# Ledger of designs, part 3: VH-VL binders against Nucleolar MIF4G domain-containing protein 1 (NOM1)

Target 1, 198 residues: Nucleolar MIF4G domain-containing protein 1 (NOM1), of Homo sapiens (Human) (q5c9z4r362to559)
Amino acid sequence: KKHVKGLLNRLSEPNMASISGQLEELYMAHSRKDMNDTLTSALMGACVTASAMPSRLMMEHVLLVSILHHTVGIEVGAHFLEAVVRKFDAIYKYGSEGKECDNLFTVIAHLYNFHVVQSLLIFDILKKLIGTFTEKDIELILLMLKNVGFSLRKDDALSLKELITEAQTKASGAGSEFQDQTRIRFMLETMLALKNND

## First folded at step 6 (VH-VL; framework fv_temelimab)

Design B16H (from q2 with heavy chain S31H)
Fold by ESMFold2-Fast, scan of step 6:
Structure B16H (fold): chain C 198 residues (1-198), chain A 120 residues (1-120), chain B 106 residues (1-106)
Amino acid sequence: as target 1 above (198 residues)
Amino acid sequence: QVQLVQSGAEVKKPGSSVKVSCKASGGTFDHYAMHWVRQAPGQGLEWIGRIIPIFDIANYNQKFKGRATITADKSTSTAYMELSSLRSEDTAVYYCARDRLYSGSYFDYWGQGTLVTVSS
Amino acid sequence: QIQLTQSPSSLSASVGDRVTITCSASSSVHYMYWYQQKPGKAPKAWIYYASSLESGVPSRFSGSGSGTDYTLTISSLQPEDFATYYCQQYHRYPLTFGGGTKVEIK
């Protein structure tokens, strides 16, 4: 719907309450399926770009999803997350020409920050990336920790400690296979700073 | 309409293993978690573990470490739970339960249950 | 592991009574979930996010709580509410359930 895209185009912190209220009214007036398809399509169009999406704009879009997820129903966030994960998996495996993968991964991070997904999902994703441990995986780990590290520590400090130990063990086995060993070191330093209350 | 259909009741000897299946229909298999929960006669619910098929990630209750294996076959939309080295205290109804992991992290649909009896 | 303690383990009440059951976690959790189980049947999702009712759950049911203490309340007990109710946390592995509260109508 042209109206939904127009509302998202104007979305900002001062008008968040107004826009979310208007979307709640639209959910009352239309089928949930049609609204979920329309909202998800509009959000994906905004988030899946070749350039990095500005941090504040990304957070505002995900916060809107969180509000609707909690006021309209859990299917709102579920529908959006399923689309994000499908698109991320395709881009992760086959590549893209820009920052689309980073943008989608940041959306997942903020879905956690705004309580649409639980910390267990984030830990599972991070453990999977540590298991494969490619240069791309290390950058995604850093991106995730930058966005959610303190929240993960607050939610489950023990699991975070275990994750860091697993990453250290994997890194010791990686040797000189990576051309930029500096990024692995930076990741481990970031993890240790996070664990040590920094 | 989502349904989880489990395999039939089993009677096993101590020391053997059992493999229970749970076939999902009426939704996407890959985009949710599948859990296994057991209930001994007259007792409460006990979580065994789960699998997230899209990520091929499985998590287990440490109590079942080394005995439980949870797998998924995406082509048939079927999850499996195998429990080895069976003892009489493993006698229970075993349930599979779906979690829209991405939509609230609770078990929204359950299978009908599979009674596993371990006796000599 | 996070232990969930439900109180009481069982209760008997008359139709129309207000029933309250509690679930206490050994450490703080973000959200609590409740399931209803009738004899011989699989559990059924009942309350999610501590206070949100699943579709089809009568409005006489409510949930509340945060941190370590959570409550399920039935404002006016009906015959079809005879069941065992379980709380569940999804904060840390292993996932855990409370011991259950059996609600019997007198």
Scores: ipSAE 0.318, ipTM 0.717, lowest interface PAE 3.8, mean pLDDT 85

Design B24R (from q2 with heavy chain I54R)
Fold by ESMFold2-Fast, scan of step 6:
Structure B24R (fold): chain C 198 residues (1-198), chain A 120 residues (1-120), chain B 106 residues (1-106)
Amino acid sequence: as target 1 above (198 residues)
Amino acid sequence: QVQLVQSGAEVKKPGSSVKVSCKASGGTFDSYAMHWVRQAPGQGLEWIGRIIPRFDIANYNQKFKGRATITADKSTSTAYMELSSLRSEDTAVYYCARDRLYSGSYFDYWGQGTLVTVSS
Amino acid sequence: QIQLTQSPSSLSASVGDRVTITCSASSSVHYMYWYQQKPGKAPKAWIYYASSLESGVPSRFSGSGSGTDYTLTISSLQPEDFATYYCQQYHRYPLTFGGGTKVEIK
């Protein structure tokens, strides 16, 4: 619906309360299925771009999802997460020349930051990336840790420590299959800093 | 809507293995996680583990690690839980349950349960 | 592992009574989830995110709490509310449930 796209186009920190309230009213006036389909399509169009999305804009869009998830219902976030995951999986496997994959992964990070998903999902994703350990995986791990590292430590310091140990073990077994081993070293340094910082 | 249908009751000897199935209908199988929970007669609920079929990621309660194997067949929308080295204390009703937000939301739909009896 | 302790383990109350069930976690959790189970049946999702009612759950039910202490309340007990209620945490693996609170109507 054009009204939903118009609301998202105007979304900013000062009008967040107003826009979320208007969307709640739309949910009351329309079927949950229609609204979830419309909102998710509009958010995907706004967030999944070829260029890296500005952090402020990304956070505002995901925060809106979180507000509606907690006020309208859990299906709002679930429907959006499903769309994000499907698109991420396709781009991750088949590639794209832009920053769509990074943007989708950042959306997942902020769904965690705004309490739509739990730390358990983030740890599962990170462990999977460590298991495959390609150059792309290392960059995604770094991107995730930059966005959520301190929150993961606060939620589950023990699991974070275990994750770091797995990464160190995997890295020590890695050959010269990477063009530049410096990125692996940087990732491990980032992980160690997260573990040791107060 | 979503419905989870489990395989029928099993009677097994100590030391054997059992494999319980859970067929999902309605919704997209790859859009959620599938958990396994058991309940011994007159007892409470105990989490065994779960799988996220989309990512082929499985996680287990350490109590069952090495004995439990959870798998999923996306083509038939069916999840499986296999438990080996069975003992009498494994006698329980085993439930599958789905999680809308993969590994961290809540169990919104449950299967009807499968009674597994371990006796000689 | 995070252990959940429910209190009381069982209670008997009359139709129309206010019933309160408590769930205490051994360490702080972000949210709590509640399930209703009737004899011979699978559990049903009842309350999520500590205070949100699942679709179809009567408004006489409510949930509250944060940190380590969470509560499920039934404002005016009805005959169909006879069941065992379980709390559950999604903060850390392994996922754990409380021991259950059996609600019997006098």
Scores: ipSAE 0.591, ipTM 0.832, lowest interface PAE 2.4, mean pLDDT 87

Design B26N (from q2 with heavy chain D56N)
Fold by ESMFold2-Fast, scan of step 6:
Structure B26N (fold): chain C 198 residues (1-198), chain A 120 residues (1-120), chain B 106 residues (1-106)
Amino acid sequence: as target 1 above (198 residues)
Amino acid sequence: QVQLVQSGAEVKKPGSSVKVSCKASGGTFDSYAMHWVRQAPGQGLEWIGRIIPIFNIANYNQKFKGRATITADKSTSTAYMELSSLRSEDTAVYYCARDRLYSGSYFDYWGQGTLVTVSS
Amino acid sequence: QIQLTQSPSSLSASVGDRVTITCSASSSVHYMYWYQQKPGKAPKAWIYYASSLESGVPSRFSGSGSGTDYTLTISSLQPEDFATYYCQQYHRYPLTFGGGTKVEIK
């Protein structure tokens, strides 16, 4: 639906209440399936771009999902999350030409920040990336921690501590063979700063 | 309409292993989490672990680490739980249950349960 | 691990009674989830996010609470409500359930 895409193109902090209200009215007028398909398609088109999406614009799009998830129904967030994780898995395995993977990962981060998903999903994803520990994995870990680190500490400081220990152990094994030791060091320092309330 | 169908009852000797299956139909399989929960006769519910098939991420209750293995076959939309080194206290009904939002929701659909009896 | 304590463990009540069961967590959790289980059956999702009713759950059920203390209330007990109710936390691994509260006909 062109109308839904038009609403998303105009989305900003000052008109969030108006646009979410208009989408709620559309959900009342159309089938939940059709609206979920349309909204998810429009959001994926807006958020999964070759260039890095501006932080505020990304946050506003995910906040809209969170509002609808809580006002219309939990199937809104579930439908969108399923599309995001499926696309992320494909791009992570097969690659992309730009920042699509980073944008999808940031969407997952903000779904957590806005209470659509629990911290356990974030910890599981980070643990998997630490397990494989490629140069791309290090950058994704940093991207996630930048967006959600303080919230993870507040929700589960013990699990964060365990994650940091696992990352330190993995990094020790990497030695001089790793191409970007500077980024590994930066990641560990970021983790320690989060643990120590910095 | 999502339905979870589990394999049939098993009788096992102490020290053996059991593998229970859970076949999902009617919905998307690989992008949801699948959990395993057990219930001993007359007792409450105990979480064993879960898998997110699309990421191939499994997480376990420490009590079962080293004994439980949870896997998924996306081609058959089937999740499995294998429990080794069986003891009499492992006698229970084992349930699979689906998590709609991964680790971010609740168990919206459950299998019918599989009774595993461990006796000498 | 987060331990969930339900009280009472069991209660006997008559049709039309108001029933309240509680679930206390050993550490603060964001949300609580409730399941209904009848003898010989798998549990059914009942209440999510502490207070939201699953589709098909009668309006006589309600949930409330935050932090460490949560409650499930049945305003006017009906014959089909006799079951065991379990709370569950989804805040930290391992996921844990309360011991259950059995609601029995008087």
Scores: ipSAE 0.543, ipTM 0.816, lowest interface PAE 2.6, mean pLDDT 86

Design B33G (from q2 with heavy chain D99G)
Fold by ESMFold2-Fast, scan of step 6:
Structure B33G (fold): chain C 198 residues (1-198), chain A 120 residues (1-120), chain B 106 residues (1-106)
Amino acid sequence: as target 1 above (198 residues)
Amino acid sequence: QVQLVQSGAEVKKPGSSVKVSCKASGGTFDSYAMHWVRQAPGQGLEWIGRIIPIFDIANYNQKFKGRATITADKSTSTAYMELSSLRSEDTAVYYCARGRLYSGSYFDYWGQGTLVTVSS
Amino acid sequence: QIQLTQSPSSLSASVGDRVTITCSASSSVHYMYWYQQKPGKAPKAWIYYASSLESGVPSRFSGSGSGTDYTLTISSLQPEDFATYYCQQYHRYPLTFGGGTKVEIK
């Protein structure tokens, strides 16, 4: 609804408590399905843009989802995650000209950072990208690790070690195949830095 | 509401393969995780593996060492678990169970179970 | 793999009794879940996030714990609570279950 879009357009750190409270009121006044559809549509419009979304603004939108997920109900985050994953699958397979794929991936990263999704999903996604290991996949791996690497280490250092070993093995097998060896090297250095940092 | 409906009971000989189906209805299929869990007579629950159909990637308990293959058909909202090189100790009720992708992902809906008996 | 140990394996109690079952993990987990299974039936989701009750679960049930030690408590046992209860971790693959605690009512 127009009111929900207006609330999201004004969203900022100082307004977070007020805006989340107003959305909780709307959930009391309307069906949960209608509100979930409306909120998800508005969030996708705000977050899935052709240009890279500013980090602060992206975090604020995902934090709002996390607040409502915990205060209104887990179906709020589930509905949003489902929409994000479906859109990511479509854009990942069939392409986009802009930063829509990067923005969707960053949304997934912050859903993890704000405790809407668990580390197992992040590891599943990263392992899939390592399995296919295209130039696009390497950039998405780097984007994810930039956003969540330290949290993954804190949550499950053993799975992170296993992931790094898989990436090293895959990179060894593909050494002469890629044009840009620099990006593969940078990815592996990033992974080892995450593992070795105190 | 969501229902998971599994294929019927099977009796198999040692060394053969079995393929159990799990059809989801009443909700979204491809953006959830579909798990397979077994229970031998009088025993506890054992996780076999899962698939997330939208990512088209399966993850397995290493105990099943490539004997298990989990697949999904998004057009029919059906998940499959195939177990090869069957042994008598594979006799169990096999359950499919749906997991959510968000934090606190647990098995919110279960199929009714499929009894697989492996005997000579 | 993360090993889950449940205690006791079985118990018999009278209607109205307080029942506590425990689940101990071999390493720290962030996510613990409980399922109720009645004879001949599939398990049902019962408690998630260690302490949140699934819809339709009576308020006499509660869950608590963190790290490696978790408990499920029934404050006043009823005849319909006859079942086996399983804990399950969703922290690391492979997913694992406890051995189960069979609750029998006298």
Scores: ipSAE 0.250, ipTM 0.717, lowest interface PAE 4.0, mean pLDDT 86

Design B38S (from q2 with heavy chain G104S)
Fold by ESMFold2-Fast, scan of step 6:
Structure B38S (fold): chain C 198 residues (1-198), chain A 120 residues (1-120), chain B 106 residues (1-106)
Amino acid sequence: as target 1 above (198 residues)
Amino acid sequence: QVQLVQSGAEVKKPGSSVKVSCKASGGTFDSYAMHWVRQAPGQGLEWIGRIIPIFDIANYNQKFKGRATITADKSTSTAYMELSSLRSEDTAVYYCARDRLYSSSYFDYWGQGTLVTVSS
Amino acid sequence: QIQLTQSPSSLSASVGDRVTITCSASSSVHYMYWYQQKPGKAPKAWIYYASSLESGVPSRFSGSGSGTDYTLTISSLQPEDFATYYCQQYHRYPLTFGGGTKVEIK
C-alpha cells in the first residue's frame, strides 16, 4: 500500500515505463481486488484536490491508469472509473468548497482521451448537464469541451451535432430563468466552432 | 457471484402495457448500466435501451420512443422496463443485461429472459 | 443507425472443421463484441474489443478486425459450439446487433 503511494508520488513522463512495470509486478504478487483498491485510493488522493490540478500532472496519472488498463486488465480502469463517478455524483449533488468537482470532471475527460472509456460516456454526461442547465452545469460543459471537443468530433461528428441542437433548444427556453446569458452564449459559440472545425 | 433474476412470463392484450423487472444480486448495482434487449421468436437481438442508476441517465432506441420507460430502484437493486401500447409485433423474450460502465463496453451478465406474449 | 451484416446467416460443419463468421458495419466502429446463444438460453458474452476472449471461452475461438470488418473464427469445431453467434457495436446509439450466424454440426 505505502509502496504504491510512493510510486505515484514519484510519477513523471520519463519514469512512466518503470513505474507501470513495477505496478504490473505488484499485480502479479497480490490480489487484484487489493491492488485495485490501493491504486484507486492513491490516485484519488493525488487527483481530487481542493485546488485545480496542473494539467500535466493530471494527464500523467490518468495515462498510468490507461497503461495498466491495457496491460494488467480492463478491471483496473473500470474500478477507478467507478470510484471517480461515485465521488463526482456526491460532490455534484451536495457541493464542495474547492475545485474537487472540476478535477474529477477533468479525470473523466482524460480517461476518454487515453482510451479507457468510450465517447458515449462523455455524450451522456453532457446531455444530462444540458437537461438541468444550471450555471454550474454550463461551466462543466465548457470545461469538458475544452478538454475533449475535437476528439468527440473526430469520434462521432453526428452525435456532436445532435448534442449542439439539444443545447440550442434548451437555451431558447432559458430566458427569464437566467439573468446573465453570457455564459450560455459563449458555450453555444464554442459548440459552433467545434461543429465548423475551427 | 453476480446474478440477474427477471420477473415471470406475461400474456397481454393489444393496447395494454407490461412492466418487467430485473433484480441484481452480488456486486454493486449503481455503477453498472442495465440494458434491455428483446428477441422475437426465431429472430435476432434488438436493443431497447439502458439506464445508469448512479447518473440517473436513460438512453433509448428511437424505435421505442414514447412507449418504453426504463427505471431503477437502487434500494432494491432492481431495474424495470415498461412498454406501453403493446402490439402483436412486441411478442418476444425480453432480457436485461448489465454493462461495466463504458470501460468494458459489453454485456457481461444477462437475465434468464421474460416471455411477453401479446395476443388478441 | 449503424447496421451490422453477418455472413453467412447459417452454416453446417463437421467436428474439427474451421469456421469463420464475418460481421460488416455500415460505418467505422471502435468497439465490436461477440455473443454466443444456445437454443432456449440467454446470450453469453464471448469476445470483447474485437479480439479479447471472455473468461472461460476456449482458445479455439478467436476474433479479429477493425473499422468496418470483423471476424470470429473457430479453429476446430466441437459439438458444444453449436449455437448462434451475434456481433454487436457499442460505438453509437442505438446499440445494434448483427442478424446472427447459426452454426449447426453436420
Scores: ipSAE 0.596, ipTM 0.816, lowest interface PAE 2.0, mean pLDDT 86

Design B39W (from q2 with heavy chain S105W)
Fold by ESMFold2-Fast, scan of step 6:
Structure B39W (fold): chain C 198 residues (1-198), chain A 120 residues (1-120), chain B 106 residues (1-106)
Amino acid sequence: as target 1 above (198 residues)
Amino acid sequence: QVQLVQSGAEVKKPGSSVKVSCKASGGTFDSYAMHWVRQAPGQGLEWIGRIIPIFDIANYNQKFKGRATITADKSTSTAYMELSSLRSEDTAVYYCARDRLYSGWYFDYWGQGTLVTVSS
Amino acid sequence: QIQLTQSPSSLSASVGDRVTITCSASSSVHYMYWYQQKPGKAPKAWIYYASSLESGVPSRFSGSGSGTDYTLTISSLQPEDFATYYCQQYHRYPLTFGGGTKVEIK
């Protein structure tokens, strides 16, 4: 465990190949379950902080997961995603002190960007947020679109168009759910920019 | 070992409803997607829909959208598919299949199937 | 919806033969998935990500393809390989399957 945490603390783009290779070696020397538990725990400790995680650091950690997912086995990414989704659900429902929810959501975004998860999962999550349409949901929708909007359009422009129509319909029905319509308007403008840029 | 165990065969009259269960064991139920697929006698596979229990998100094939309801009970690790307004054309083996949330979603484990016969 | 067309619908082959079945999508998909089904049994996951073999699948099986055209090949057919094979796309809802290719003993 201490060795894995030490490797993650040193992680950077120039040493990615070296660190991923060392982790592959550890996977050969230990049980798959123990390594998955240890890696996931270390990654959650690094990525799920009260402060917003720096973009580059977040991307490097998720890219490492993607490399191991493709070289060691698909259960590496699956185990990590399971932990992320469970923690996100708990924090989303019960709240947190800071930016933990935002950080978890950004991890999910980059798991998609680095091909650990497919666009269908992202669309499903976005549709759920549009369905509930709270102030927190609008913020998370914007965060996701900022991170993955162009990739979603490239993967499935038709589904993105349908999502935007659904959001517009929901927004036109919103009367007193928000005291200020500024956040909703900005979200819709972001969505329309993604759609019309094609 | 992951296992999906489905409820037993059913014989229904046209216009009635059927509810099939699928109990999962040997894994974390709520972090997986559970799909329902049917196969009419001598025919191919047809996707009905699926649920992701942790998000409480269900997606349906438009062909079944008004008639099919897919639910999940996390406390019993059981998924359900209810199909209403049954017709003779709904006679089929109904399968549940799980999908682990990772890149390249695919149905890695399947239930044994439940035969639903709709006849007058 | 994305329609998957399998060719042939059925074929007869002998043990040791090379068997190739194809799956054509009505629009481009990122990956293709294959399932093996024997009479009276549920389908089994066989190939994922177009070319990756599921655990326990013999090395004589292979998958290939991209975009709209995908292929499943059995290099040297064995008695236990006689089954119906289905392709499946996971690119867009509704999820769809090919019509199946029945591999029969000659």
Scores: ipSAE 0.427, ipTM 0.775, lowest interface PAE 3.6, mean pLDDT 86

Design B56Q (from q2 with light chain E54Q)
Fold by ESMFold2-Fast, scan of step 6:
Structure B56Q (fold): chain C 198 residues (1-198), chain A 120 residues (1-120), chain B 106 residues (1-106)
Amino acid sequence: as target 1 above (198 residues)
Amino acid sequence: QVQLVQSGAEVKKPGSSVKVSCKASGGTFDSYAMHWVRQAPGQGLEWIGRIIPIFDIANYNQKFKGRATITADKSTSTAYMELSSLRSEDTAVYYCARDRLYSGSYFDYWGQGTLVTVSS
Amino acid sequence: QIQLTQSPSSLSASVGDRVTITCSASSSVHYMYWYQQKPGKAPKAWIYYASSLQSGVPSRFSGSGSGTDYTLTISSLQPEDFATYYCQQYHRYPLTFGGGTKVEIK
């Protein structure tokens, strides 16, 4: 519905309570399926852009999902997560010319920050990226750690240490390209900083 | 609505392998996790492992690592669990169950179960 | 591995009784889930997030708890409630289930 897109276009921290309340009212008036389809479509349109989305705007949109996930029902967050993961997979495998992949990955990071996704999924995704270890994978690992590293350490310091060991082992066998080696070193330094301090 | 339909009962000899299928309908297969859980006669539930088809990520209970292989075919919305080097202790009903990946998600839909009997 | 211990393993009760089942984890977990299983059937999702009822579950059921100790309560037992109940954690791999509590008619 165009009304839902209008609400999202106006979304900001000061009006979060008002807009979430209006969306809760719309959920009472319409089927859960229709509202989930509409909300997810509108959020994807707002968040999956060719340019890098400002982190605060991304956080506000994902926080709205988290609020509705906890007030309206778990199906809201589940539906959005499924759409995000499917779109991410398509863009990750087939590519795009813009920052759509980065934006989708940041959405996943904030779904974790706002308790729609748990640390086990984030660790699974990071282990997968370490396993394939392409230039793009290293940048996505860095993007994720920038957004959630402190929270991962707080939630499961042991799994973080295991992840770092896997990354170090994988890096030991990596080829010697100057730019790739510089980014790999930066990634490992970032991981070790998270392990040893906040 | 979502329905999980598993392949039929199997009788296997010790040392052989079994491959059980679980076909999902009525939902989006790719973007949720599919788990495998077994239950020996008169016993409780034991988690074998799971796959997230869209990410090609599989996690296993260490007890079954090296013997169990969990795969998915996204084109047919079907998950598989193959268990090798079968022993009589592997006699159980094997269930598939889905989980929607969100924090606090749980096994919201289950297959009907597949009885695997291992005997000489 | 996180071990889940259910108490009691079995109980006998009459229709209308209040029934309480406990699940204790060997280490703190963030989430606890409960499943109902009747003989010859697959388990059914029953309680999630420790205290939220799955759609279709009667309001006489409730769940509570945090950390290591969780409880499922039936306020007034009905004939259709006779089943085995399993708790399950999704905090750490491997995922684990409790041993089950069989609720039997007296």
Scores: ipSAE 0.547, ipTM 0.809, lowest interface PAE 2.1, mean pLDDT 87

Design BL34A (from q2 with light chain Y33A)
Fold by ESMFold2-Fast, scan of step 6:
Structure BL34A (fold): chain C 198 residues (1-198), chain A 120 residues (1-120), chain B 106 residues (1-106)
Amino acid sequence: as target 1 above (198 residues)
Amino acid sequence: QVQLVQSGAEVKKPGSSVKVSCKASGGTFDSYAMHWVRQAPGQGLEWIGRIIPIFDIANYNQKFKGRATITADKSTSTAYMELSSLRSEDTAVYYCARDRLYSGSYFDYWGQGTLVTVSS
Amino acid sequence: QIQLTQSPSSLSASVGDRVTITCSASSSVHYMAWYQQKPGKAPKAWIYYASSLESGVPSRFSGSGSGTDYTLTISSLQPEDFATYYCQQYHRYPLTFGGGTKVEIK
């Protein structure tokens, strides 16, 4: 555990190959279950913080998961995704003491960017957030689209267009009741920019 | 090893509703999507919809939207598909099937199937 | 909705034959799977991501294709291979299946 946490604390772009190689060696020396539990615990500790995690550090941690997912086995990514989803659900429903929810949602975004999860999951999540359309949901939509919008358009431009239309329709019905129309407007502008970037 | 066990065969009258269950064992129930697929006698496969229990996200084929309701009970690791306003054309074997959230919506495990017969 | 057309709908073949089944999508897809179904049984996952064999699937099976055209090939048909094969796209909702190809004894 201490060794895995130490490796993650030192993780950066220049040492990614070295650290992933060391973790692969640890996976060969220990049980799959023990390593998955240890790695997931260390990653959750690193990524689920009260302050917003710097985007580069977040990407590096999730990229490490993607590398191990492809080199060690698909169970690595599955185990981590399960932990992320469970923690996100709890924080989303019961509140957070800071940016923990945002950090977990960004992890999900980068799991998609690094090909651990498929675009259909991202569309499902975004559609659910559009359905409930709270202030927190709008911020999560913006966060997701900022991180994955271009990749999502590349994978399925038609579904992205349909999602944007759904958001616009929902926003038109919320105008009079929503106190902060600035954030809704910014979300729609971000969506329009993604749609028109071609 | 993942195993999906479905409820038994049902005979229903036109206009009624049916609720089929699918109990999962082995592995983690919450973090995988559970799909429902039907097959009319001698016909091919047709996707009805799915749920991701941990996110509480359901998605439906438009053909069944408004008639199908897919739910999950995480405490019992059981998914349900309820289909209302039944017609004779709804006579089919109904399958639950699991996918992997991290690698796409193809179905790595299937239940044994539940025959639903709709007759007057 | 992405429509999948399988050809042929049925074929008769002998043990040892090479069998080729095609699946054509109405629009370009990136994700295609194949399932084997025997009478009275649930389908079994056989191939995913066009060409990746599921664990336990014999190496005589192969999948290929991209865009709108996909193929499942059995290089040397065995008695246990007589079944109906279905393609399935998982590129876009709703998920759709081909009509199936029944592989029968000649």
Scores: ipSAE 0.261, ipTM 0.717, lowest interface PAE 4.4, mean pLDDT 85

